VH-VL binders against C2 domain-containing protein 3 (C2CD3). Designs and how they scored, part 4

Target 1, 169 residues: C2 domain-containing protein 3 (C2CD3), of Homo sapiens (Human) (q4ac94r1171to1339)
Amino acid sequence: SSGLLDVGLRYRRSPRTAEGVLAARTVSISVQIIRACGLQAAAKALAEREPALQFSATVGVNASVTTHLSFLPQGEQRRTHPVACSFCPEFSHHVEFTCNLVTQHCSGEACFLAELLEFAEVIFAVYHENTKSASDIISIESCKEYLLGVVKVPTKELLIKRSGITGWY

## First folded at step 17 (VH-VL; from t05 with light chain N53Y)

Design u04
Fold by OpenDDE, look of step 20:
Structure u04 (fold): chain C 169 residues (1-169), chain A 122 residues (1-122), chain B 107 residues (1-107)
Amino acid sequence: as target 1 above (169 residues)
Amino acid sequence: QVQLVQPGAEVKKPGTSVKLSCKASGYTFTDYYMHWVRQAPGQGLEWIGQINPSGGYTKYNQKFQGRATLTVDKSTSTAYMELSSLRSEDTAVYYCARVPYGYRLFGAFDIWGQGTLLTVSS
Amino acid sequence: DIVMTQSPDSLAMSLGERVTLNCKASQSVSSYVSWYQQKPGQSPKLLIYGASYRATGVPDRFSGSGSATDFTLTISSVQAEDVADYHCQQYYNWPYTFGQGTKLEIK
């Protein structure tokens, strides 16, 4: 896979309120999706298998990024707005994931978030939305999203670095 | 060609443990989640758990917590499911199934092994 | 746990007929629903994901629809090779759960 994704991850404590038992038991994983670059190579690679993408592989992709924390259910994933016709889309997207400090482990015992973060990862998936190249309007493929690439960022460094994790991946 | 290969059958006594294998080929092993699903004879499908081969994180159905252990060997692209304290009701076909990353696809099992028939009997 | 309930449990159709299989979730699962075809003695095969997206290699006669709690798998013109059990699945929340399955036979 080709291309890079500029992202930031930060571990934030939930603010405590006077009633804040729940707040004391949760934290927030802050995710920033800043920009991507070099998506043309990925688009061209896909275009070899999907002729409908040949045009987009030339002029620019309609890119969006999904974010998933590996220890959260699928329904918790988030998605950026699409950036049209670019191989270097700027998203400037921010999302917060609420995480429990204590959860259930496979043994049935309590598992601390720190233990999860040791093995967890934030998964970014970059998609192209094909809205203009479909020849069959009734085909589901006309509205199909194509995966350009996947970025996996381990969360273990969040346990050490208070400033968070930033960079190109 | 992408495929998941599982042994055909295992026979175990109640109270014992079994470790089922699932060998992946034809794709990058660490780029997909691996799930385990079982199907008792004449019954529907039941999700057991998932493992992320890249990071090693596991998620289990609470029904199997404490009894099921998912592991992977990245060097051999093989996923394992160990089930302990076997009972007769554990008799089922056990499938490994691949889950790709994706907004809509992540959580759907796009490739399945042929399954291993586990028979638990006295 | 989210309960997926399929209906009917079984049905027999004539060749060429339109087949409609239903799946109802006990709570909203958004569009995180997949459908699988399982022929006798075989492992399940992915047909539909994201409620309405056809998996690669799946014939056009298969289609999925629905959102939130009510989902449908449709075979526009049933063929002999479509004899199988069909399973719906939600992957919205832990644990992932399946319907009990629908058996499709040809008269």
Scores: ipSAE 0.541, ipTM 0.863, lowest interface PAE 1.0, mean pLDDT 90
Fold by OpenDDE, look of step 17:
Structure u04 (fold): chain C 169 residues (1-169), chain A 122 residues (1-122), chain B 107 residues (1-107)
Amino acid sequence: as target 1 above (169 residues)
Amino acid sequence: QVQLVQPGAEVKKPGTSVKLSCKASGYTFTDYYMHWVRQAPGQGLEWIGQINPSGGYTKYNQKFQGRATLTVDKSTSTAYMELSSLRSEDTAVYYCARVPYGYRLFGAFDIWGQGTLLTVSS
Amino acid sequence: DIVMTQSPDSLAMSLGERVTLNCKASQSVSSYVSWYQQKPGQSPKLLIYGASYRATGVPDRFSGSGSATDFTLTISSVQAEDVADYHCQQYYNWPYTFGQGTKLEIK
């Protein structure tokens, strides 16, 4: 996995309408997925085990990126649209995760979001979608995706940097 | 070969604590979440909690909140589950299981340990 | 907590028959459902993830379907080695929860 992913993470209050007694108790983690590069090496490595990827490893992958906060359930996972036939895809994707300031999710009875962020990660997974297998529009089962790489960005820096976390990972 | 190795059995008295181990091999330990699941005799599976070996973050089933403690030793690729204030109802096979990152597989337990039978009896 | 309810609790089938196992969620879990096979004295084995995707090494006779609240595991032609308990699981929300299991036997 020699590829890199350009991302941005920011911490901000959730703008919610007057309905939210809860609005004052939540914040948003803003995630920006900008671009990736160097995906060919990963694709070639996979192609050694998956012959179906041989062509894509040569001409370009159909890349999408999943984003997950480590303390949120799987149902909160987000995914970009795929960028077709590129080893350096530009996503320009934005996603926000609503987080409670106070939660009971940690090992204690209750903990603050800051405590969670000290040990949390934003997990990015870059996938190739094999469109050739998607011949059956009706059956999602035929669409196979292949994991090209995983990037884990610690969120602890959000506690220190007001500007957020940015860069290639 | 990817493996999760667990001790065969533990016997404990009510009110005591037990620390179960799960040694991972054949893969990068920090590239997967580690979960713990138990199964009482003749019963279904029950999720206990999750730990991220890379950062140490943990998530617990509220049923076990305060009693279960998940830890890892990255140097030995070993996950631990400590359960305190043991009760007879804690008698079960305890499994460790890894969960990959990703979109569809994330949350699915793709590799399991053989399980440790914990018997809690007076 | 999301309750996963499997049906039937037990099933006895003849070799070669089509087997259908059901799992119902108390609320929508989208497609975040997995199925596991557990043979006697063994640990569970992943069969299906994402409701409809076969895990590596799983025979083609196993298939999963469903979304939201209703899910099905199907064995197109049951074999002797398929005798086991089958468990469904949701990983849509905390806590992850399993069904009570279905016991499959061969007549």
Scores: ipSAE 0.642, ipTM 0.886, lowest interface PAE 0.8, mean pLDDT 91
Fold by ESMFold2, fold request of step 23:
Structure u04 (fold): chain C 169 residues (1-169), chain A 122 residues (1-122), chain B 107 residues (1-107)
Amino acid sequence: as target 1 above (169 residues)
Amino acid sequence: QVQLVQPGAEVKKPGTSVKLSCKASGYTFTDYYMHWVRQAPGQGLEWIGQINPSGGYTKYNQKFQGRATLTVDKSTSTAYMELSSLRSEDTAVYYCARVPYGYRLFGAFDIWGQGTLLTVSS
Amino acid sequence: DIVMTQSPDSLAMSLGERVTLNCKASQSVSSYVSWYQQKPGQSPKLLIYGASYRATGVPDRFSGSGSATDFTLTISSVQAEDVADYHCQQYYNWPYTFGQGTKLEIK
């Protein structure tokens, strides 16, 4: 009854070069959003409460995925392109988050990023969107996002698994 | 039936601490961020901070750094905000408010508690 | 900090008139703006999210528009129950910040 999301995460320090003193103070968190499957169950459950989803729950959803790192603000979230009319979309999407090696702790004090990753999460929100109109809301019904599912992947293993974290969630 | 329930009022003296509660009901507590916002009498709204109930990760407005502490008790679906070293300018209504996951809605406060009036005076 | 500046600070309107409230961000916040209605003695209520999307249960007379730095809340035909303070908020970056509010009254 649950859907799954196939993702990969990797953590790397930025390479140090002769020119790259500032680059030596940053790290990259690479996120791959490969595909999802089994979205029909979530769409049908939502359609029981949302008449606008009745058609999509039968024929396929227009799925997108947002990626949020729990220690970054909202404006840093990333979004895949939508994949139309599918319950098993293929995204093949890759994003990079560049983070300072030393960053603010949840209490506001400076800390190493590694300390944050011990308790942090990468959060994926899978959602459907019926219409594409957002430019003239008075003339066209407001587009509404419909949350299909949330996937939370703890980041603590990124510190020790050099190949990263990958798989279905 | 989604609700955030807060006590109505607290009175404290300067230099003391207070711990305010916010009890959630009607939804899965760990599926939403919890935020705290205050409003001094006759003034606008001011964001205090947020907590992710799933992992306990917090972020604070720098203005409250070192004084505010956000925690949750997942077993009772209750969020807490502790504010220390109280000053008279901390007199305000303190709201808890939740944030859903998603895209455009992610960061908007879709449900608010009724607020707790904190009065700090000698 | 991103400063949100609302205008006007207050206004008085007749029933049925069209109202336009403005909110300007000190830097781009993309479309990460919400609007709240706060009736006297009550907690805020979400009206608009993502600059232009009505929250569930919000009457059609409320609409939002804008992107980047300039945002507008419009009430197409003011009703008596619309007497409230209206707040805009950005949720693009920490700290999340609110405008100072606009007080709407009926003449």
Scores: ipSAE 0.671, ipTM 0.841, lowest interface PAE 1.3, mean pLDDT 85
Fold by OpenDDE, look of step 22:
Structure u04 (fold): chain C 169 residues (1-169), chain A 122 residues (1-122), chain B 107 residues (1-107)
Amino acid sequence: as target 1 above (169 residues)
Amino acid sequence: QVQLVQPGAEVKKPGTSVKLSCKASGYTFTDYYMHWVRQAPGQGLEWIGQINPSGGYTKYNQKFQGRATLTVDKSTSTAYMELSSLRSEDTAVYYCARVPYGYRLFGAFDIWGQGTLLTVSS
Amino acid sequence: DIVMTQSPDSLAMSLGERVTLNCKASQSVSSYVSWYQQKPGQSPKLLIYGASYRATGVPDRFSGSGSATDFTLTISSVQAEDVADYHCQQYYNWPYTFGQGTKLEIK
């Protein structure tokens, strides 16, 4: 849970002309993943439990970031390309999540996306990918991803701030 | 030590409601999602829904929409599932289970409660 | 809903034999599949997540493989303590769904 992640969130309508009526009922949550810093502390902490990370904790981690909206299924999760050998990776990654403007409430009633956003969050997970996994195709264990940290950003502010949410988390 | 503690059993009549509890300990309650899964006698597992203890967001299996209500008490690190309009078919062991964050892990239940046997009978 | 179908429903194996359990999804679930072991009278225990990743503390004899629709849990050398029901689960899309389970017994 150490380190910081620089991100931006924006709420915009996303008309998709090809989808006809569906386009009128969808919005986009735009997520920008700019950079991370302070990942060495996280890596060192993890290396205490995972000796295989001792080297990476000293020279740099291969960092990638996953993005998940809490109200979307896991299959909609997005992931950045890995940035190799850095404790301060710059991703400059942009992802958009298409969301239905109207969704079904837990009670079975229709509700607006705005109602969900009041309780929703964007979840960022920073991972280290062991490069040794590429050479050891035979061992599934060698392909382990290590979670360095998780950032949760509430989406409720998107309902108030027209400029979106930006900053270090 | 990480654990989820549930009461052993509940007996209810059809048409009534039950509120099952799940006490979490040994970890930061708000850092994990809480799910509920039930298992009828001799049957497979059935997902009921999830709640994010941090923000309170819930997602339900449509099968239980309108009948199941998930809540949490952060002050006591306790998750609750209320099921209304009970039927005999609701007789099952009800598990709470936590889900950690992770690219491949988020959605897998890494820790389970011991389960509460709910018996619905007239 | 995504239907997860396990096969076989039950099997009896001799100690030391290789055990293969299958799970088929009605549609692609990518690699978002987990496997659980449930011993009699106990809660399920996570064995595999992400189709092929062993959970912490899981013996090396357990392995998972597969992608999209076809998944396999393998026990390289079955032990007496492996007697249990095994469940596969997808968490690709809501609702999360489980297979009907496979019962493993020792001859």
Scores: ipSAE 0.658, ipTM 0.882, lowest interface PAE 0.7, mean pLDDT 91

Design u04
Fold by OpenDDE, fold request of step 23:
Structure u04 (fold): chain C 169 residues (1-169), chain A 122 residues (1-122), chain B 107 residues (1-107)
Amino acid sequence: as target 1 above (169 residues)
Amino acid sequence: QVQLVQPGAEVKKPGTSVKLSCKASGYTFTDYYMHWVRQAPGQGLEWIGQINPSGGYTKYNQKFQGRATLTVDKSTSTAYMELSSLRSEDTAVYYCARVPYGYRLFGAFDIWGQGTLLTVSS
Amino acid sequence: DIVMTQSPDSLAMSLGERVTLNCKASQSVSSYVSWYQQKPGQSPKLLIYGASYRATGVPDRFSGSGSATDFTLTISSVQAEDVADYHCQQYYNWPYTFGQGTKLEIK
């Protein structure tokens, strides 16, 4: 019942304006969210327990994708704009996550980004937004969202591949 | 039925270490993150750390850094929390709790263990 | 660390009354707030996530609202079984933090 998500990950060292020692020692993980497919199967499966999705499971879902690095707080996650009424949405979305080369919030006193990336993952979640269930149309936070699927991409390959990771997941 | 099973109680002396277990059942163990939260008697909840059972990645509250160690055994669907250099202030109920994926849900604890009462006394 | 402050610390209400519990964050946590109910001798139970979304199996009388720094848990008509401690939590940034809790009793 799972669809596929076409994504790309790249590791980049980008100079930034130094606001501190850690700010001067940052890298960027670039994430590209290109397109999804096969979302109808997921929507139909979900519609079995969510009757409100029966219509969308037939005509198309309003899909958006969230991106989260497992070692960053949830506040840092990014979300695409929704693509309306499609089971094969094309997002063409690009986001960058700024990561410190060294952090003190790992298992030890000092943790290098390389150590994090060895065990980390990029988490993609595909959602359908149903505006019909919203109590307040002007508030996006009141809209009902349905999780269609989750994709997890390990970041360990970024340690050895300069070209990054790309493909369907 | 989804559940997290923890031992009822542990008694330890100051300076020693304890390893608490949390056995998961009724769901795919690797599809959820596992967190540990403690609650001292009559107090609020305190977050200890997180582990991703799939990859083994851990995140700790800095307050417990160096003393707490989170591990998992995927073959038995069991999460462990080891706490060393125990002190009287570590007396509390220790909970394991799972976190599901979700845009607004990832970070909320939807299922909790019954908790293990750890008593640290001389 | 983000500090979550709940108010009041305790309250006693009559059956059927509207109950309002507050939680204030020391900085913006967007909508990444959850509420838990903890009955005596039990583990916490998830009520609300994402500030305003009701968890599965939670009665309709429970609702959550708020964004940024100010959050509210409301019980439209309090029942006897609602006697418990209520905890708010932010999961916007590390470390996750909880409020000190609010004790709800019935008169």
Scores: ipSAE 0.347, ipTM 0.817, lowest interface PAE 1.4, mean pLDDT 90
Fold by ESMFold2, fold request of step 23:
Structure u04 (fold): chain C 169 residues (1-169), chain A 122 residues (1-122), chain B 107 residues (1-107)
Amino acid sequence: as target 1 above (169 residues)
Amino acid sequence: QVQLVQPGAEVKKPGTSVKLSCKASGYTFTDYYMHWVRQAPGQGLEWIGQINPSGGYTKYNQKFQGRATLTVDKSTSTAYMELSSLRSEDTAVYYCARVPYGYRLFGAFDIWGQGTLLTVSS
Amino acid sequence: DIVMTQSPDSLAMSLGERVTLNCKASQSVSSYVSWYQQKPGQSPKLLIYGASYRATGVPDRFSGSGSATDFTLTISSVQAEDVADYHCQQYYNWPYTFGQGTKLEIK
């Protein structure tokens, strides 16, 4: 069975400095967004309610993926470059979130990031956005984003699996 | 078809607590963030906090630190906001509002409840 | 906290006139700004998201522009039904914050 996105996640401490001393207070969460599939089915389903998508559902979507960590604000989200006119885009994108090892719980209490990751998620939104025509004025609707799917990956297994997690979701 | 239904009014005394409800319908409850925003009479809008119904993660405005609690009941598609140690300054209309996933739309409140008027007085 | 400052606080316009409302953020919020219309006795309604994108069902006479710290909402030809309070909001960082609002009336 397969999912919507092929992704990889890793959680690791910051590498040692040239002096061999660990960067004691930061960790990184590395996110790989490899590729997507099933986008034609998603686009066709959406086109039933959005006539403007009928053409894209036939020939290919202009897909991008956003990455959001549930414990970070919306301004921290990251976005892939779009891949034009495809139902099976290859993104091959890497993004890295540098996080403090000690952070604050939603109640304001200090806690270790590992405690937060026990309940957190990495959230991917796959969306289509049509390209602008030769005249931006005529194609205002073509800038509208169309959500094709959402993938949520719990972070708790990152605390256990040293090699990270990977696969289709 | 998509709607967020809230009770019209609540009256409470200072020092007590209230638990406000927001019933969602017409969409998949766990596919959207839920936020709470209040508006004192004649005043602007003030963000209280957010909850991710899927994972249960919450974030609060520090102004409400220790007093506001956001929860969800996924089985009934209902969001709740509890506010404790009520004061007269808490008199306001309390809205629930949802946020879609996406890119540019992610963080905008696309659907609002009609609001619950909470009155806090002796 | 990111402060959103709206101007003017209120205005009265004739039908068919062009209205421009301003919203200034105390620091860059990229394009994470939304605008809401709130008619008397009603909840807010989303007009604009991402600084310049109209929400579904919003008439063409509404448009938004701006980036970083300076944002505008424009109503190209004011209608009687546009009497409302208008709020800008940033959703770049917590806490999300709103401007104080602009009240629009028809003369």
Scores: ipSAE 0.712, ipTM 0.859, lowest interface PAE 1.2, mean pLDDT 86
Fold by OpenDDE, fold request of step 23:
Structure u04 (fold): chain C 169 residues (1-169), chain A 122 residues (1-122), chain B 107 residues (1-107)
Amino acid sequence: as target 1 above (169 residues)
Amino acid sequence: QVQLVQPGAEVKKPGTSVKLSCKASGYTFTDYYMHWVRQAPGQGLEWIGQINPSGGYTKYNQKFQGRATLTVDKSTSTAYMELSSLRSEDTAVYYCARVPYGYRLFGAFDIWGQGTLLTVSS
Amino acid sequence: DIVMTQSPDSLAMSLGERVTLNCKASQSVSSYVSWYQQKPGQSPKLLIYGASYRATGVPDRFSGSGSATDFTLTISSVQAEDVADYHCQQYYNWPYTFGQGTKLEIK
């Protein structure tokens, strides 16, 4: 696990037509994925066990970043476009997650989003896509993406900081 | 050696509660989500819920909401599932299983405990 | 809830034959499907994730395919040690759900 990811998180209120008591209003969590750096170390580490990464670990990786909110299902993940052949990719990507202000707690009682955010996290995963493998449509194995690293950013500070959370992680 | 260790069996009466344990070893406990899945005899698998050991966030199958409580003890790398108001239908093998981070992997259970057989009978 | 339906419920195959197990989702789950092998008296073992990616240590004879609603687990040449129940799972949306399972036996 090496490298850094420059990201920004913001909390925004967004009005939504009420479809029910629990979905009366929504908010948007804005995620900005700016850039990454230091991906060569990660690639080299992986290349020790994945020979297919030897070349990329030397010349540059084709990096993409996935974003996931821990309290949302996997299907809500977002992914950046890949940046080719770089250990310091510039993504300049923006994504927004629509979240209900109220959800159901395990007790059956209403749980506010603020309560969820206290324990939630935004998960970023940086992947390398092997272009040589991508050209081989027949081999599913060749289309395997390589996880370079994972960044977890707690959302609790969004409850306090109106300006959001920014920085390198 | 990555492993999840669970007790072999528990016997409970209807209406009571049980707290099942799952001890993790061989990896960083907080780097993986912990899920619970059960399997009634001769039946398929049923997802109960998940917990993020790092932050404590939980998500439950609505079927078990109000009855299931997931917790963790980071100091011992142990996950717990408490199930209350036990019924005969709760008789099953209960598995803990970890979920790694990953775009296509997050949600897949890569390591499972051996399971705890819970028998609920009068 | 998303319902995962496996077919067939059971099958018996001869050694070396190609085995095809199907899993159908009641709605699109994209590629967020996993397959598990469960031998008698054992816990499930991850075979495939993301519909088509083999987990670490899984033999090459196992492969997964499909997207949206229709998914398939294939064993190119079934072996004696492949006798097990096979489960598909979606993790596209809450709650995670499994198929009812397919029992594979050797003739």
Scores: ipSAE 0.493, ipTM 0.852, lowest interface PAE 1.1, mean pLDDT 90
Fold by ESMFold2, look of step 20:
Formats: sequence, structure tokens, C-alpha cells
Structure u04 (fold): chain C 169 residues (1-169), chain A 122 residues (1-122), chain B 107 residues (1-107)
Amino acid sequence: as target 1 above (169 residues)
Amino acid sequence: QVQLVQPGAEVKKPGTSVKLSCKASGYTFTDYYMHWVRQAPGQGLEWIGQINPSGGYTKYNQKFQGRATLTVDKSTSTAYMELSSLRSEDTAVYYCARVPYGYRLFGAFDIWGQGTLLTVSS
Amino acid sequence: DIVMTQSPDSLAMSLGERVTLNCKASQSVSSYVSWYQQKPGQSPKLLIYGASYRATGVPDRFSGSGSATDFTLTISSVQAEDVADYHCQQYYNWPYTFGQGTKLEIK
């Protein structure tokens, strides 16, 4: 089966003036990460290869979600606080990304944000993180981050749809 | 097994172009970013750029000012890097490397190809 | 560009000794630092990500620490197979950048 991540996406920006000159200014892309559900199936599937996840796949995961825009660097990544021991966590997390309407092309030339939004994505990664390393079968110092699923939303959808979305990768 | 397979070597003349390939296997190609990194003989590592295989978005190191082009073919799980207007300074080993989604891992190169030695000389 | 500076450039150690390699960023990179081992004639191999987390299959003698600008890689008891170049890398901001490397040899 698949899990479900409930998110809201929207933006506000200044309109292009009637004179056809776009003033240099910023817009906000608002991202809400509301909740997830169905995480037990993802956790059980992963636990087939990860013995350290076996207990959490039965009882509940300590879920967090990261989000980023594909046209912004890693340092702009945002993360929810973890929700302990649940397969249906409620995050109720809100972030805003501030983006310039005019930005640098790969060659250093300016381009409009709308060109980037046509081909970019908002990406969510749902992962489990244990609160201490002592209880896994592998070792006390094993990796704590276990990816449960990824949701990708094309940024062109930001102009049309801002309700919840579904899917795991 | 997870693997990134690259050709061993390419020899080119200055002023020409090359298109290097990186065939991915053992994982879902669109679930990872693909990056390209080069290493001149006896030198350090230099990041060239990245591509998101699912959406096709790319970002380049400005040092490659319009010379590098990253593409993917999702049907064959293959990433490509084209480098134009070759110069002798472009002689290097060119690696593809993948980046997982996540939190602390996001941005780290967890699997590398074996590298292609590009030699640019007359 | 964020400059990553490694020290020392090279070192030679006896088997079983503790080794500390340093990496300094020219500005804060939070904890977005990875370390790679590159044996002669081979591709780099991920050792450490997020400053302090071991990648899968990496022996527990390898550990990392640091945040913001100062990072270390520690090998608690050096083995013969640890002869390699070691690179740090920041992945906080574009372009991603690497340190110049530290060459480790066994005496």
C-alpha cells in the first residue's frame, strides 16, 4: 500500500505593472505540512531490509518531514519537529520560502521566477529518526535516519492547486 | 546491487565536445538527484552540477559558464553530461554521483560511478 | 563560494594510533558536511554525512564531529587499509565545494 501526506501550498506575489516593467521584489511560497497517515506500511516494507526499524514498524515511527524547493540550495531546507510513536502523525507545520521575482540563470543572467516554477518541484521527505541509538540490533552507533517516503509536487501546480496531496515514492 | 556505470575513457581534441554517460541500476532512478564531479590528475574534487531526474531541473557551477549540459533519459535510467569547447585543462576523471532525499543525507554523495577519464590533447 | 580548508595536507601514522583530520569552512555550513575516503585509483566513498553520522558499512573506528565552521574526522585505531586521501565537502549552498584533501599513510 501507500502512505498519504496532507499538505497545503500557496503563494502571494506582486502583479506585473501595466507598463510591463516588473519591479524587483520578493514573493512568498507558503508550505503547510499538516499530517501523514499510512506510515505503518512504509515502515514494515523498509524493516524487511532494516532490522533496526522492526520495533518501530510494529509500534509507531518517530516521523519528521523535510521540505525544499528544487531551485533553492540545501541550506533553505526546512524540517518539522518529530512526532513520536505514530503511524498518523499531526505536524501542523508552516514554513514560508522567500523568493526573488528576478533571479540568476545558471550562466549568471537574470531570469524570472515564473520560468523556474514551470519546471521545478516542491519536495517532501518523510523519515523516521530514533530518539536514541541504544536499542537497535546492528549497533549503538547505527544510522538514525530512515526514509519512509518522498512526495514531489510540480511548482506549476502552485498556481492552481493548494489542497492536500497523496502518494509515496 | 546499486551501481552507477561509466565508460572508462574518452580522448578528444581541443575545441570539440563530449557527452559522458552514467547508467544507473539497482534503484529507482527518479528517487535520487544526480550530480557530476571531476578530478584533474593529482588534484582535488570539483562539483560541476546537479540534475533532478524527475522534474529535469538543473543547477550548474558557474565555472562551467554554458559549457556543461546535464540531461537524463528516464527510460534507460541514464544520466548524461555534455561538455563543449574542450580545453586541455578539462583533462580529468569525471564522476557521476547520486544524492538521496532525506534530512542529513540530503546533499551527500552516497554512491559514485567509477569515473570516466577524459583526455583532451592534440 | 564557500572554501573548505583541510589540515594537515598529509601525515604518516603507526598502526593503531588515533588520527584526527580537520576541515574548516569559510562561513557557517550548519552541519551539512560529508567526508569521503578515496583510495588510490578508486572513486570516493562516503564515510560521514551530516558532520557526525556514519554511512552504511563504514567501520565504527571512523567518527565525525563539528558544526558551523569547524569539523573533524577521527579514526580511533588506524588500520593498514585506511591508507587513502580524505576529503571533506560542504553541501549547504551552491556550488558544493570540497577541501583539498588529506593524504594518510602508514609508517
Scores: ipSAE 0.694, ipTM 0.853, lowest interface PAE 1.1, mean pLDDT 83

